# Ledger of designs, part 193: miniprotein binders against q9bqp7

Target 1, 240 residues: q9bqp7
Amino acid sequence: VPQNWFPIFNPERSDKPNASDPSVPLKIPLQRNVIPSVTRVLQQTMTKQQVFLLERWKQRMILELGEDGFKEYTSNVFLQGKRFHEALESILSPQETLKERDENLLKSGYIESVQHILKDVSGVRALESAVQHETLNYIGLLDCVAEYQGKLCVIDWKTSEKPKPFIQSTFDNPLQVVAYMGAMNHDTNYSFQVQCGLIVVAYKDGSPAHPHFMDAELCSQYWTKWLLRLEEYTEKKKNQ
Short names: E, the ipSAE of ESMFold2; O, the ipSAE of OpenDDE; V2, 0.75 times the mean of E and O plus 0.25 times the DockQ between their complexes.

## First folded at step 15 (miniprotein)

Design yf1 (at its last look DockQ between E and O 0.54; V2 from the best seeds 0.66)
Fold by ESMFold2, look of step 15:
Structure yf1 (fold): chain B 240 residues (1-240), chain A 94 residues (1-94)
Amino acid sequence: as target 1 above (240 residues)
Amino acid sequence: SREELWERIFELIEKGDEEEALRLLREYIEKYPDNPLALFIVADLLFDMGRPEEARKVLERAKELAKKTGDPDLIYYVELLERLIERLLEELKK
């Protein structure tokens, strides 16, 4: 139970865009400052089980692939994730032209994997946009805010090739989404709010991506867990 | 409680007290036998402690339970450890 509860939704904001809102997706630049990021908070408050699984996975991969093989593996996974997010931003952007670099970004199994999800996405309001919770003092960079099957969502795109407990943890993924949602709903750079979340897990082989929809009630439940993680983080920083 | 025992096991592993962690983990499995993750952790500890024959036996049971649950993450970890155990056993025969 959080000691310092704060609401995820802002009652003073509309949850629907109106005709007077701009049609170009927002892209608020991320500014580094003293306050922690969502990912930093989550990384610093992992359970002992999560730490164990991540650490042993690294050790076992190094035993199998060697040090250099593991470094190459992680570099390739990082690059593919980066290219996946760049491609999705390009696809969802109202850009008038595609460069040759952008064409190659569109040729991946991960992009094929999400095609059926993209058909249900419309009304893109934000892409790769910074959020800051003015009161709780944390920042993040959300992937996308758009309607999914008619419901405005913070959408988080994830790749999956092989399990990685830290990066691919389902429990922390919902916390990340609600943290972005809460920040956006209380960020003065945004004139609207969002009540739903969507986690989309894409597959390297092009298999249909799995959407994990989070309605307002489920988001509220995970928000409580996020607040606990943020409190835990704050207490650890106070004692350092 | 169940979660206090579970947390204590990982605290012992973190401190490097793997023998006591293994003892508590076996106690945990006796009380909660349907946990393939617990069996995987036993196998992982036994492998790290230089007991690969014992690790292989436990891991076979963990693999069977993990397949029943359809947990692709755990199946992945089990198969990675299995390959490493078999490699070690082959090297020890040389």
Scores: ipSAE 0.680, ipTM 0.920, lowest interface PAE 1.0, mean pLDDT 84
Fold by OpenDDE base, look of step 15:
Structure yf1 (fold): chain B 240 residues (1-240), chain A 94 residues (1-94)
Amino acid sequence: as target 1 above (240 residues)
Amino acid sequence: SREELWERIFELIEKGDEEEALRLLREYIEKYPDNPLALFIVADLLFDMGRPEEARKVLERAKELAKKTGDPDLIYYVELLERLIERLLEELKK
């Protein structure tokens, strides 16, 4: 049980959008502060098993590709992910901002992969927007807040070359999503709250993406795990 | 506990005591024979120790079990190690 329990949901905020839903998605810039990011907290609190597997994977990849080949591989993966997020931001942005769409960004297997998910996405409220949890003292950059099948979600877009049909195969991604939810629900820059999460795994070959929907109950379960990771991070930093 | 055993195994590997890590992993597998992760780690250690034929045999079992569990990441790691083992075995035949 977390020592410093804090709720994921804000009882002072209504689940219903106030009628003044801005027609334009929010895009709050991330401020570089001494405050740890969600990603940093998760990376610094990985299990010994997770660290071991990642290190072994890296070593084996270097043996297969060479050092330069591995650098090229990692750079390419990063670039593909970045381009995918840029393309999604462009697609989900209001039409008036669309005039500068690089059509080349839209021609990807990853974009093809998510088309069936995008059909169920509406009511975009935030894109690439910073969130801060003032009390728990962490920050993050969320990909999207929108309605998925009529439910308001924090949506996290992931790229994979491998099928990830189960939410368990997404490692710490559920923790990332609920961390963003909890931060947003208590960030003064947002007038609304979210109760659901969605992880979308897009595939390079254009095969149908896997949506991993997280209801309020599942979000609450992962939120407890997130709080434990945050406490562990805080303790490690005090001991450094 | 299982968790304490795993922690000890990873500590031993980090320290370079691969033989003792293998011993503990083998004891674990005797109790839990259908753990694809444990089998994968054994194969990976055997590969590092220059024992590719033994690594291959263990990895075959790990691969079969990993496919049954449907863990795509573990399947990928198994396949990567399999390619490396085969490459090493080919080099040793020259």
Scores: ipSAE 0.722, ipTM 0.926, lowest interface PAE 0.7, mean pLDDT 91
ESMFold2 (binder alone), look of step 15: mean pLDDT 80; pTM 0.747

Design yf2 (at its last look DockQ between E and O 0.84; V2 from the best seeds 0.73)
Fold by ESMFold2, look of step 15:
Structure yf2 (fold): chain B 240 residues (1-240), chain A 94 residues (1-94)
Amino acid sequence: as target 1 above (240 residues)
Amino acid sequence: SREELWERIFELIEKGDEEEALRLLREYIEKYPDNPLALYIVADLLFDMGRPEEARKVLERAKELAKKTGDPDLIEYVELLERLIERLLEELKK
């Protein structure tokens, strides 16, 4: 139970997109700021169990691969994720021509994995766009805002080498989505709001991606958890 | 409480008191015998303590249960530790 409750949805905003909305997806630039990011808040409020598991996983990977091998592994994972997001932004952007794209950028198992999801995605409103919660004072960089099967969603794209068929196996990803949603809904750079979320887990081997849809009720449940993490972060920083 | 016990276990691991952490984990497992995460952590501690044959036995149980839960990250942790245990056991034969 948060000390200070704040709603995820903004009653001052329409549920329906305005017909005069921009024809080009929004891409609000991320500004350097003293306000914490969603990912920093989540990283600094990990449970002791999460910290233990992550640190032991790192130690075990270093034992298996060596220090240089682990650095190469993490660099490759980061690059594949970056290329995946770049490819998706390019595919979803009406401004870019396929001839301007690197063919290697569009050739990946991850892109193949997500094809069936992309068929259900339309009405792209934002791509790789900064959000700021004006009242709660946090920032983020969301991947995509678009309609999924007719519902406007904050969409988060994730790469994974292992199947994640249940939303519980995505750890803090639902908290990221609702934090971005709440920030967008209270950010003066946006004229519309979003009530649904989508986490899409894409696979390196091209296997069909798993979509994890979050309706408004589920988003509200995770929003409460996000507020607790943000409160914990704030209290931790006051006591450092 | 369950949460209080887990916090104590992780505190002991941070301080390097692996024997006491192992004792508390085995007590937890007696109450909750089908917890694959607890079994994985026991195996991980045994591996760190230089007891890889004991770790392997516990990890076989953890692997069976992890597959039933369908938790892909726990399955990855278990499989990684299994590879390390088998490598160590093979090296010890040499």
Scores: ipSAE 0.666, ipTM 0.915, lowest interface PAE 1.0, mean pLDDT 85
Fold by OpenDDE base, look of step 15:
Structure yf2 (fold): chain B 240 residues (1-240), chain A 94 residues (1-94)
Amino acid sequence: as target 1 above (240 residues)
Amino acid sequence: SREELWERIFELIEKGDEEEALRLLREYIEKYPDNPLALYIVADLLFDMGRPEEARKVLERAKELAKKTGDPDLIEYVELLERLIERLLEELKK
């Protein structure tokens, strides 16, 4: 049990947007601060086993590709992910006229992969927007807040070259999503709250993306795990 | 505990005491024979020790089990190591 319990949901906020919610998705810039990001917390609190496996994989990849080849591979993976997120932001943004969309960004297997998911996405409220949890002292940049099949979700878009049909195969992604939810629900920049999460795994070959829906109960379970990771991070930093 | 055993195994590998790490891993596999991760690590150590034929044999079992679990990351690690083992074996035949 976390020592510093904090709720994921804010009882003072309604799930329904006030009629005054702007029709334009929020895009709050991430401020560089001493506050750790969700990603940093998760990376610094990986298990020894996870760290070991990743390091071994890296060594083996370097052995296969060479040092320069591995750098190129890593850069390419990063670039593909970035372009995918940029394309999604463009698709989901109401302000971007079709004319300003780089057609080349839309011509990807990943974009093809998520088309069936995008049909069920509506009511976009935030895109690439910063969240801060003032009490728990962490920040993050969430990909999207929108309705998926009529339920308001924090949506996290992931790229994969391999099928990830199970939520368990997404590792710390559920923790990332609930961390963003909890932060947003208590961030003063947002007037509403979210109760659901969605992880979408897009595939390079254009095969149908896998949606991993997280209901309020599942989010609450992962929230407890997130709090434990955050405590572990805080303890490690005090001992440094 | 299982966690303490794994920590010890990882420490041994990091120190270069691969023989003792292999011994502990083998004991672990005897107790938990259907653990694809443990089998993968054994194969990976055997590869580093210059024992590619033994690594291949262990990795085949790891691959079969990994496919059954559907863990895409472990499958990737197995496939990568498989390619490296085959490359090394081809080089040793020249």
Scores: ipSAE 0.717, ipTM 0.925, lowest interface PAE 0.6, mean pLDDT 90
ESMFold2 (binder alone), look of step 15: mean pLDDT 80; pTM 0.750

Design yf3 (at its last look DockQ between E and O 0.84; V2 from the best seeds 0.70)
Fold by ESMFold2, look of step 15:
Structure yf3 (fold): chain B 240 residues (1-240), chain A 94 residues (1-94)
Amino acid sequence: as target 1 above (240 residues)
Amino acid sequence: SREELWERIFELIEKGDEEEALRLLREYIEKYPDNPLALFIVADLLFDMGRPEEARKVLERAKELALKTGDPDLIEYVELLERLIERLLEELKK
């Protein structure tokens, strides 16, 4: 149980869109500061089991591929994710046309994989936008805020080489989503809030992406786990 | 708790006390024989300790169980280790 509880939702904010809101998605710039990011908190509070498995996986990959081969593999995975996010931002932005960007960037298995999800996405409110929890003092860069099947969600896009049909196989991604949600709901740059989350796992071969919808109750459950991780991080920081 | 046991096991591995870590893991597996993660870690330790034939046998059971759970990351870890064990055993035949 967290010792310093804080609610994920802000009762002073509406979760209903206002027709007078700007139609251009928000893109709050991420600024360098000393406040920890969501991903830094999660990385620094991994369990010993998670650390062991990750480190042994890296060692075994290096044994199989060699040092240079592993470096190339890692760089390729990172580049694929970056290109995927860039393509999605372009597709979801009302100000850009496909002719103004590299059309090959938009042709990938990952983009094909998410097409059935994208037709259920509307009302894009934010893209690649910074969030800051002003009370709990953490920051993040969320991928997307939009309606999914009529519900306003923080949406996180992930690429994967292996199928992840269950939310449990996404490990800390639900914590990442609720951390962004809580930050957005208490960030003065945003006039609205979000009560639902969505993790979309896309596949290189174009297989249908797996959506992992998180309603408000599930978000609250993961929010409690996020608060514990943030407390753990803060205690480790005090010991430095 | 189970979490305290796992933390102790990983502490032993970090210190290089692989035989004691293996003993604790086998005790755990006796109680919970269908845990693919525990079996995978046993196989991984045996591989590192230069006991690849023993690692292969344990990993066969770990793979069977991992496929039943549908955990894609554990399946990847198991299959990667399997490839490495087979390569090592082939090299040792030379």
Scores: ipSAE 0.611, ipTM 0.891, lowest interface PAE 1.1, mean pLDDT 85
Fold by OpenDDE base, look of step 15:
Structure yf3 (fold): chain B 240 residues (1-240), chain A 94 residues (1-94)
Amino acid sequence: as target 1 above (240 residues)
Amino acid sequence: SREELWERIFELIEKGDEEEALRLLREYIEKYPDNPLALFIVADLLFDMGRPEEARKVLERAKELALKTGDPDLIEYVELLERLIERLLEELKK
């Protein structure tokens, strides 16, 4: 049990914002603060086994590709992910804010992969928006808050070259999603709360993306795990 | 504990005591024969030690088990190491 337990859901917030759907999704900029990001917390609290395997993988990839080849590979993976997120932001943004859609951004296998998911996405409330948990002292940048199949979700978009049919294969992504949910639910910049999460794994070849829906119960289970990771991070920082 | 054993194995590898790490991993595999990760690490260490033929034999078993578990990351690591072993074996035949 976490020593510093905090709820993921805010009982003071209503699930139904009484206000008309904001015509424009929220886009709160991430402020550079001394506050750790969700990503940083997760990276610094990886198990020794996870760190070991990643280091071994990196060494073997460098042996296969060379140092320059590995840098190029890493750069390409990063660029593909970035372009995918930019394309999704463009698709999910209101038409009035759509500058000239770079048609080239829309012609990706990843965008093709998520088309069947996008059909079930509506009521976009936030895109690439910063969240801060003031009490637990962490920040993050969430990809999307929208309705998926009529349920308001924090949506996290991931790119993969390999099938990830199970939520367990998404590594720490469930922890990231619930961390964003918990922060948003207690961030004063947001007037609403979310009770569900969605991880979407998009594929380069255009094969149908895998949606990993997280109900309120599953989110609560991962929230406990997130709190433990946050405590571990805090303890490690006190000992440095 | 299993966790303490793994910590010790990783510490030994970091210190460059690969032989002792291999010994502990082998003992672990005897007790837990269906662990594809342990087999993979053994193969990976054998590769680093310049023992590619032994690494290949161990990796074959690791691959079979990894495919059964359906862990895509482990399968990727196995396939990567397999390619590297085959490349090294080809170079040694020349």
Scores: ipSAE 0.704, ipTM 0.919, lowest interface PAE 0.6, mean pLDDT 90
ESMFold2 (binder alone), look of step 15: mean pLDDT 80; pTM 0.745

Design yf4 (at its last look DockQ between E and O 0.05; V2 from the best seeds 0.00; counts 0 for: pae O 5.7 > 1.5, placed apart)
Fold by OpenDDE base, look of step 15:
Structure yf4 (fold): chain B 240 residues (1-240), chain A 94 residues (1-94)
Amino acid sequence: as target 1 above (240 residues)
Amino acid sequence: SRLELWERIFELIEKGDEEEALRLLREYIEKYPDNPLALFIVADLLFDMGRPEEARKVLERAKELAKKTGDPDLIEYVELLERLIERLLEELKK
């Protein structure tokens, strides 16, 4: 049990989104401060086993591709991910006229992959928006807050060249999602709360993306795990 | 491209689709025979899949080829994996 337990959901906030759907999605800028990001917390609290597996994968890649080839590969993966997020932001933003959309960004297998998910996405409330948990002292940049099949979710978009049919295959992504949820639910910049998460795994080949829906119960379970990771991070920083 | 194929293989491995990765690796080895690195990766994948006896057989071939190429780094990796396989096989006999 986490020593510093904090609820994921804010009892002071109504579960009903206030009818004032902002006509424009929130885009709160991330302020770089001493407060750790969700990503930083997760990266620095990886298990020895996770680190080992990643390092082994890296060494295999370097062995096969060479150092330069691996650098190119990692750069391409990063660039593809970035372009995908930019394209999604453009698609989900109501103010971006089709004319301002880089048509080249929209012509990707990843965008094709998520089309069936996008059909079920509505009521976009935030895009690429910063969240801060003031009490637990962490920050993050969430991809999207929108309704998925009528349920308000924090949506996290992931790119993959491989099928990830199971949520367990998404590693720490569920922790990231619930961390954003908990932060948003207690961030004063947001007037609403979320009870669900959605991880969407988009595929490069345009095959149908896998939606990993996280209900309130599953989010609560991962929230406990997130709190443990945050405590571990905090302890490590005190000892440095 | 060869690069794209490897990217796909490693992506499959990372995602835990080890059987499909193994299939692609086998196809790669058929197309590019006597690649000690590819054989090493197959052996390493088989080891991760809990197939240490098959890993050992593939690794023996990788070892022979690695010695012929004279790549000291690959030889070291092969020897390390060999030790890991032998340890696992010893534990399974207990």
Scores: ipSAE 0.020, ipTM 0.341, lowest interface PAE 5.7, mean pLDDT 85
Fold by ESMFold2, look of step 15:
Structure yf4 (fold): chain B 240 residues (1-240), chain A 94 residues (1-94)
Amino acid sequence: as target 1 above (240 residues)
Amino acid sequence: SRLELWERIFELIEKGDEEEALRLLREYIEKYPDNPLALFIVADLLFDMGRPEEARKVLERAKELAKKTGDPDLIEYVELLERLIERLLEELKK
């Protein structure tokens, strides 16, 4: 149980975006400051089991591929993820013209993988947009805020070379989503709030992506876990 | 108390006391024989300790159980270790 509980939702804020807002999605720039990012908090608070498994996986991959082979593998994975997010931002942006879109960026198995999800996505309100929780003191860069099957969601896009059909297979991804959600709901740069989350796992071979929908109740459950991770991070930094 | 036991096991591995970690893991598996993570860690330790035939046997059960759980990261870890074990066994036969 967290010592300093804080609500994920803001009762003074509507869950319906203002219809008079511009149609272009928000893209709030990151502010340079000393407060930690969501991803840093999560990385610095991994369990001993997670650390062991990751370290052994790295050692075994290096043994299989060699040092150079492993560096090439990780660089390719990073580049594929970056290109996937760039492609999605381009596809979902109403301001981007067809001539300005990189056709090679749109040619990937990952983009094919999410096509059935994208048909259910509408009302894009934010893309690659910074969030800050001023009270809890953390920042993030969320991928997308849009409606999915009629529900306004914080949407997080992930690439994977292997199937992840269950939400528990995504480990810390639900915490990332709710951390962004909580920050957005208490960030003065946003006039609305979001109560649902969506994790979309896309596959390199173009197989249909797995959506992992998170309703408000599930988001609240993961929010409690996020608060514990943030509390753990804060304690570690006090002792360092 | 399972959490404290696992923390002790990981501490022993970090110290390089892998034989004692293996003993504790085998004691755990006697009580809880259907834990694919525990079986995988046993196989991983045995491989690292130069005991690949024993690792291979344990890993077969870990693989079976991991597929039932649907944990793709554990399945990936198991399959990677399996490839390394088979490579080592093949090299040893030359």
Scores: ipSAE 0.635, ipTM 0.901, lowest interface PAE 1.1, mean pLDDT 85
ESMFold2 (binder alone), look of step 15: mean pLDDT 80; pTM 0.744

Design yf5 (at its last look DockQ between E and O 0.84; V2 from the best seeds 0.73)
Fold by OpenDDE base, look of step 15:
Structure yf5 (fold): chain B 240 residues (1-240), chain A 94 residues (1-94)
Amino acid sequence: as target 1 above (240 residues)
Amino acid sequence: SREELWERIFELIEKGDEEEALRLLREYIEKYPDNPLALWIVADLLFDMGRPEEARKVLERAKELALKTGDPDLIEYVELLERLIERLLEELKK
């Protein structure tokens, strides 16, 4: 049990959007601060086994590709992910007229992969927006807040070259999603709260993306795990 | 605990005590059979030890189990190591 328990949901906020929700998605800039990001917390609290495996994989990739080849590979993976997120932001943004969309960004297997998911996405409230949990002292940049099949979700878009049909194969992604949810639900910049999460795994070959829906119960379970990771991070930083 | 055992194994590998790490891994596999990740680590260690034929044999079992689990990351790790082992074996035949 976390020592510093904090609720994921804010009882002071209504689940129903006030009718005055702006038609324009929120895009709050991430402020550079001493506050750790969700990503940093998760990376610094990986298990020794996870760290070991990633290091071994990296060493083997370098043996296969060479050092320069591995750098190129890593750069390419990062660039593909970035372009995919930029394309999604453009698609989901109501202000971007079709004319300003780089058609080349839209011509990707990843975009094709998520088309069936996008049909079920509506009511976009935030895109690439910063969240801060003032009490727990962490920040993050969430990809999207929107309705998926009529349920308001924090949506996290992931790229993969390989099928990830199970939520368990997404590693710390569920923790990331609930961390963003908890932060948003207690961030004063947001007037609403979310109770659901969605991880979408898009595929490079354009095969149908896998949606991993997280209901309020599952989110609560992962929230407890997130709090434990955050406590571990905080303890490690005090000992440095 | 399992965690303490893994920590010890990783420490041994990092220190270059590969033979003792391999011994502990074998004991682990005997106690917990059909762990494709443990088998992959054994194969990977054997590869580093310059024992590619033994690595290949262990990796074949890891591959079979990995495919059954459907874990795409583990499958990737298996395939990567498989390519490296085959490359090394080809070089040793020259």
Scores: ipSAE 0.748, ipTM 0.935, lowest interface PAE 0.6, mean pLDDT 90
Fold by ESMFold2, look of step 15:
Structure yf5 (fold): chain B 240 residues (1-240), chain A 94 residues (1-94)
Amino acid sequence: as target 1 above (240 residues)
Amino acid sequence: SREELWERIFELIEKGDEEEALRLLREYIEKYPDNPLALWIVADLLFDMGRPEEARKVLERAKELALKTGDPDLIEYVELLERLIERLLEELKK
């Protein structure tokens, strides 16, 4: 149990979205400072088992591919993720697109993979937008806020070369989603709040993406775990 | 506790005391035989210790359990180590 519990939802903010439908999704700029990011908190609070497994995996990959081969592999994985996110932002906000089409950006198995999900996504409120939780002192950059099957969600897009059919197999992804959600719900740059999360795992071969919907109850369960990780991070910094 | 045991095992591996780590892991597996992660770590240690035939045998059980669990990261760990073990066994035949 967290020592300093804080609610994920903001009781002073309406459950209902603003009456006016924004014509352009929000894109709050990320301000780099000393306030820790969600990903930094998660990286700095990995268990000894998680650190061990990651290091062994890295060593085994290097044995298989060689050092230069591993560097190329990781660079390609990063580039694929970056292109996927850029493509999704372009698809979801055509008013933000370049004058010319980015046809190569839209060509990928990952984009094919998410097509069945995208038909259920509407009412896009934010894309690639910064969030800050001033009370809990963390920041993040969320991928998307939109309605999924009629429910307003923080949506996190992930690429994977391997199927992840269960939310438990997405590692710390649910913690990222709820951390972004909590920050957004308490960020004065946003006038609305979200009660649901969605993790979408897209596949390189174009296989149908797996959506991992997180209702309010599930979000609250993961929120408690996020608060524990944030507490651990904060306590480590007090000892320095 | 189980957490203290795992921390001890990781400490031993970090120090290079692989025989003692293996002994503790085998004791753990006697009590909890259906833990695919523990089996994978045993196979991984045996591979580093130059015992790839023993590693292969343990890894087959780990793979069976990992597939049953459906954990894609654990399946990746198993498949990667399997490829490395097979490569080492092929090299040793030369």
Scores: ipSAE 0.633, ipTM 0.904, lowest interface PAE 1.1, mean pLDDT 85
ESMFold2 (binder alone), look of step 15: mean pLDDT 80; pTM 0.741

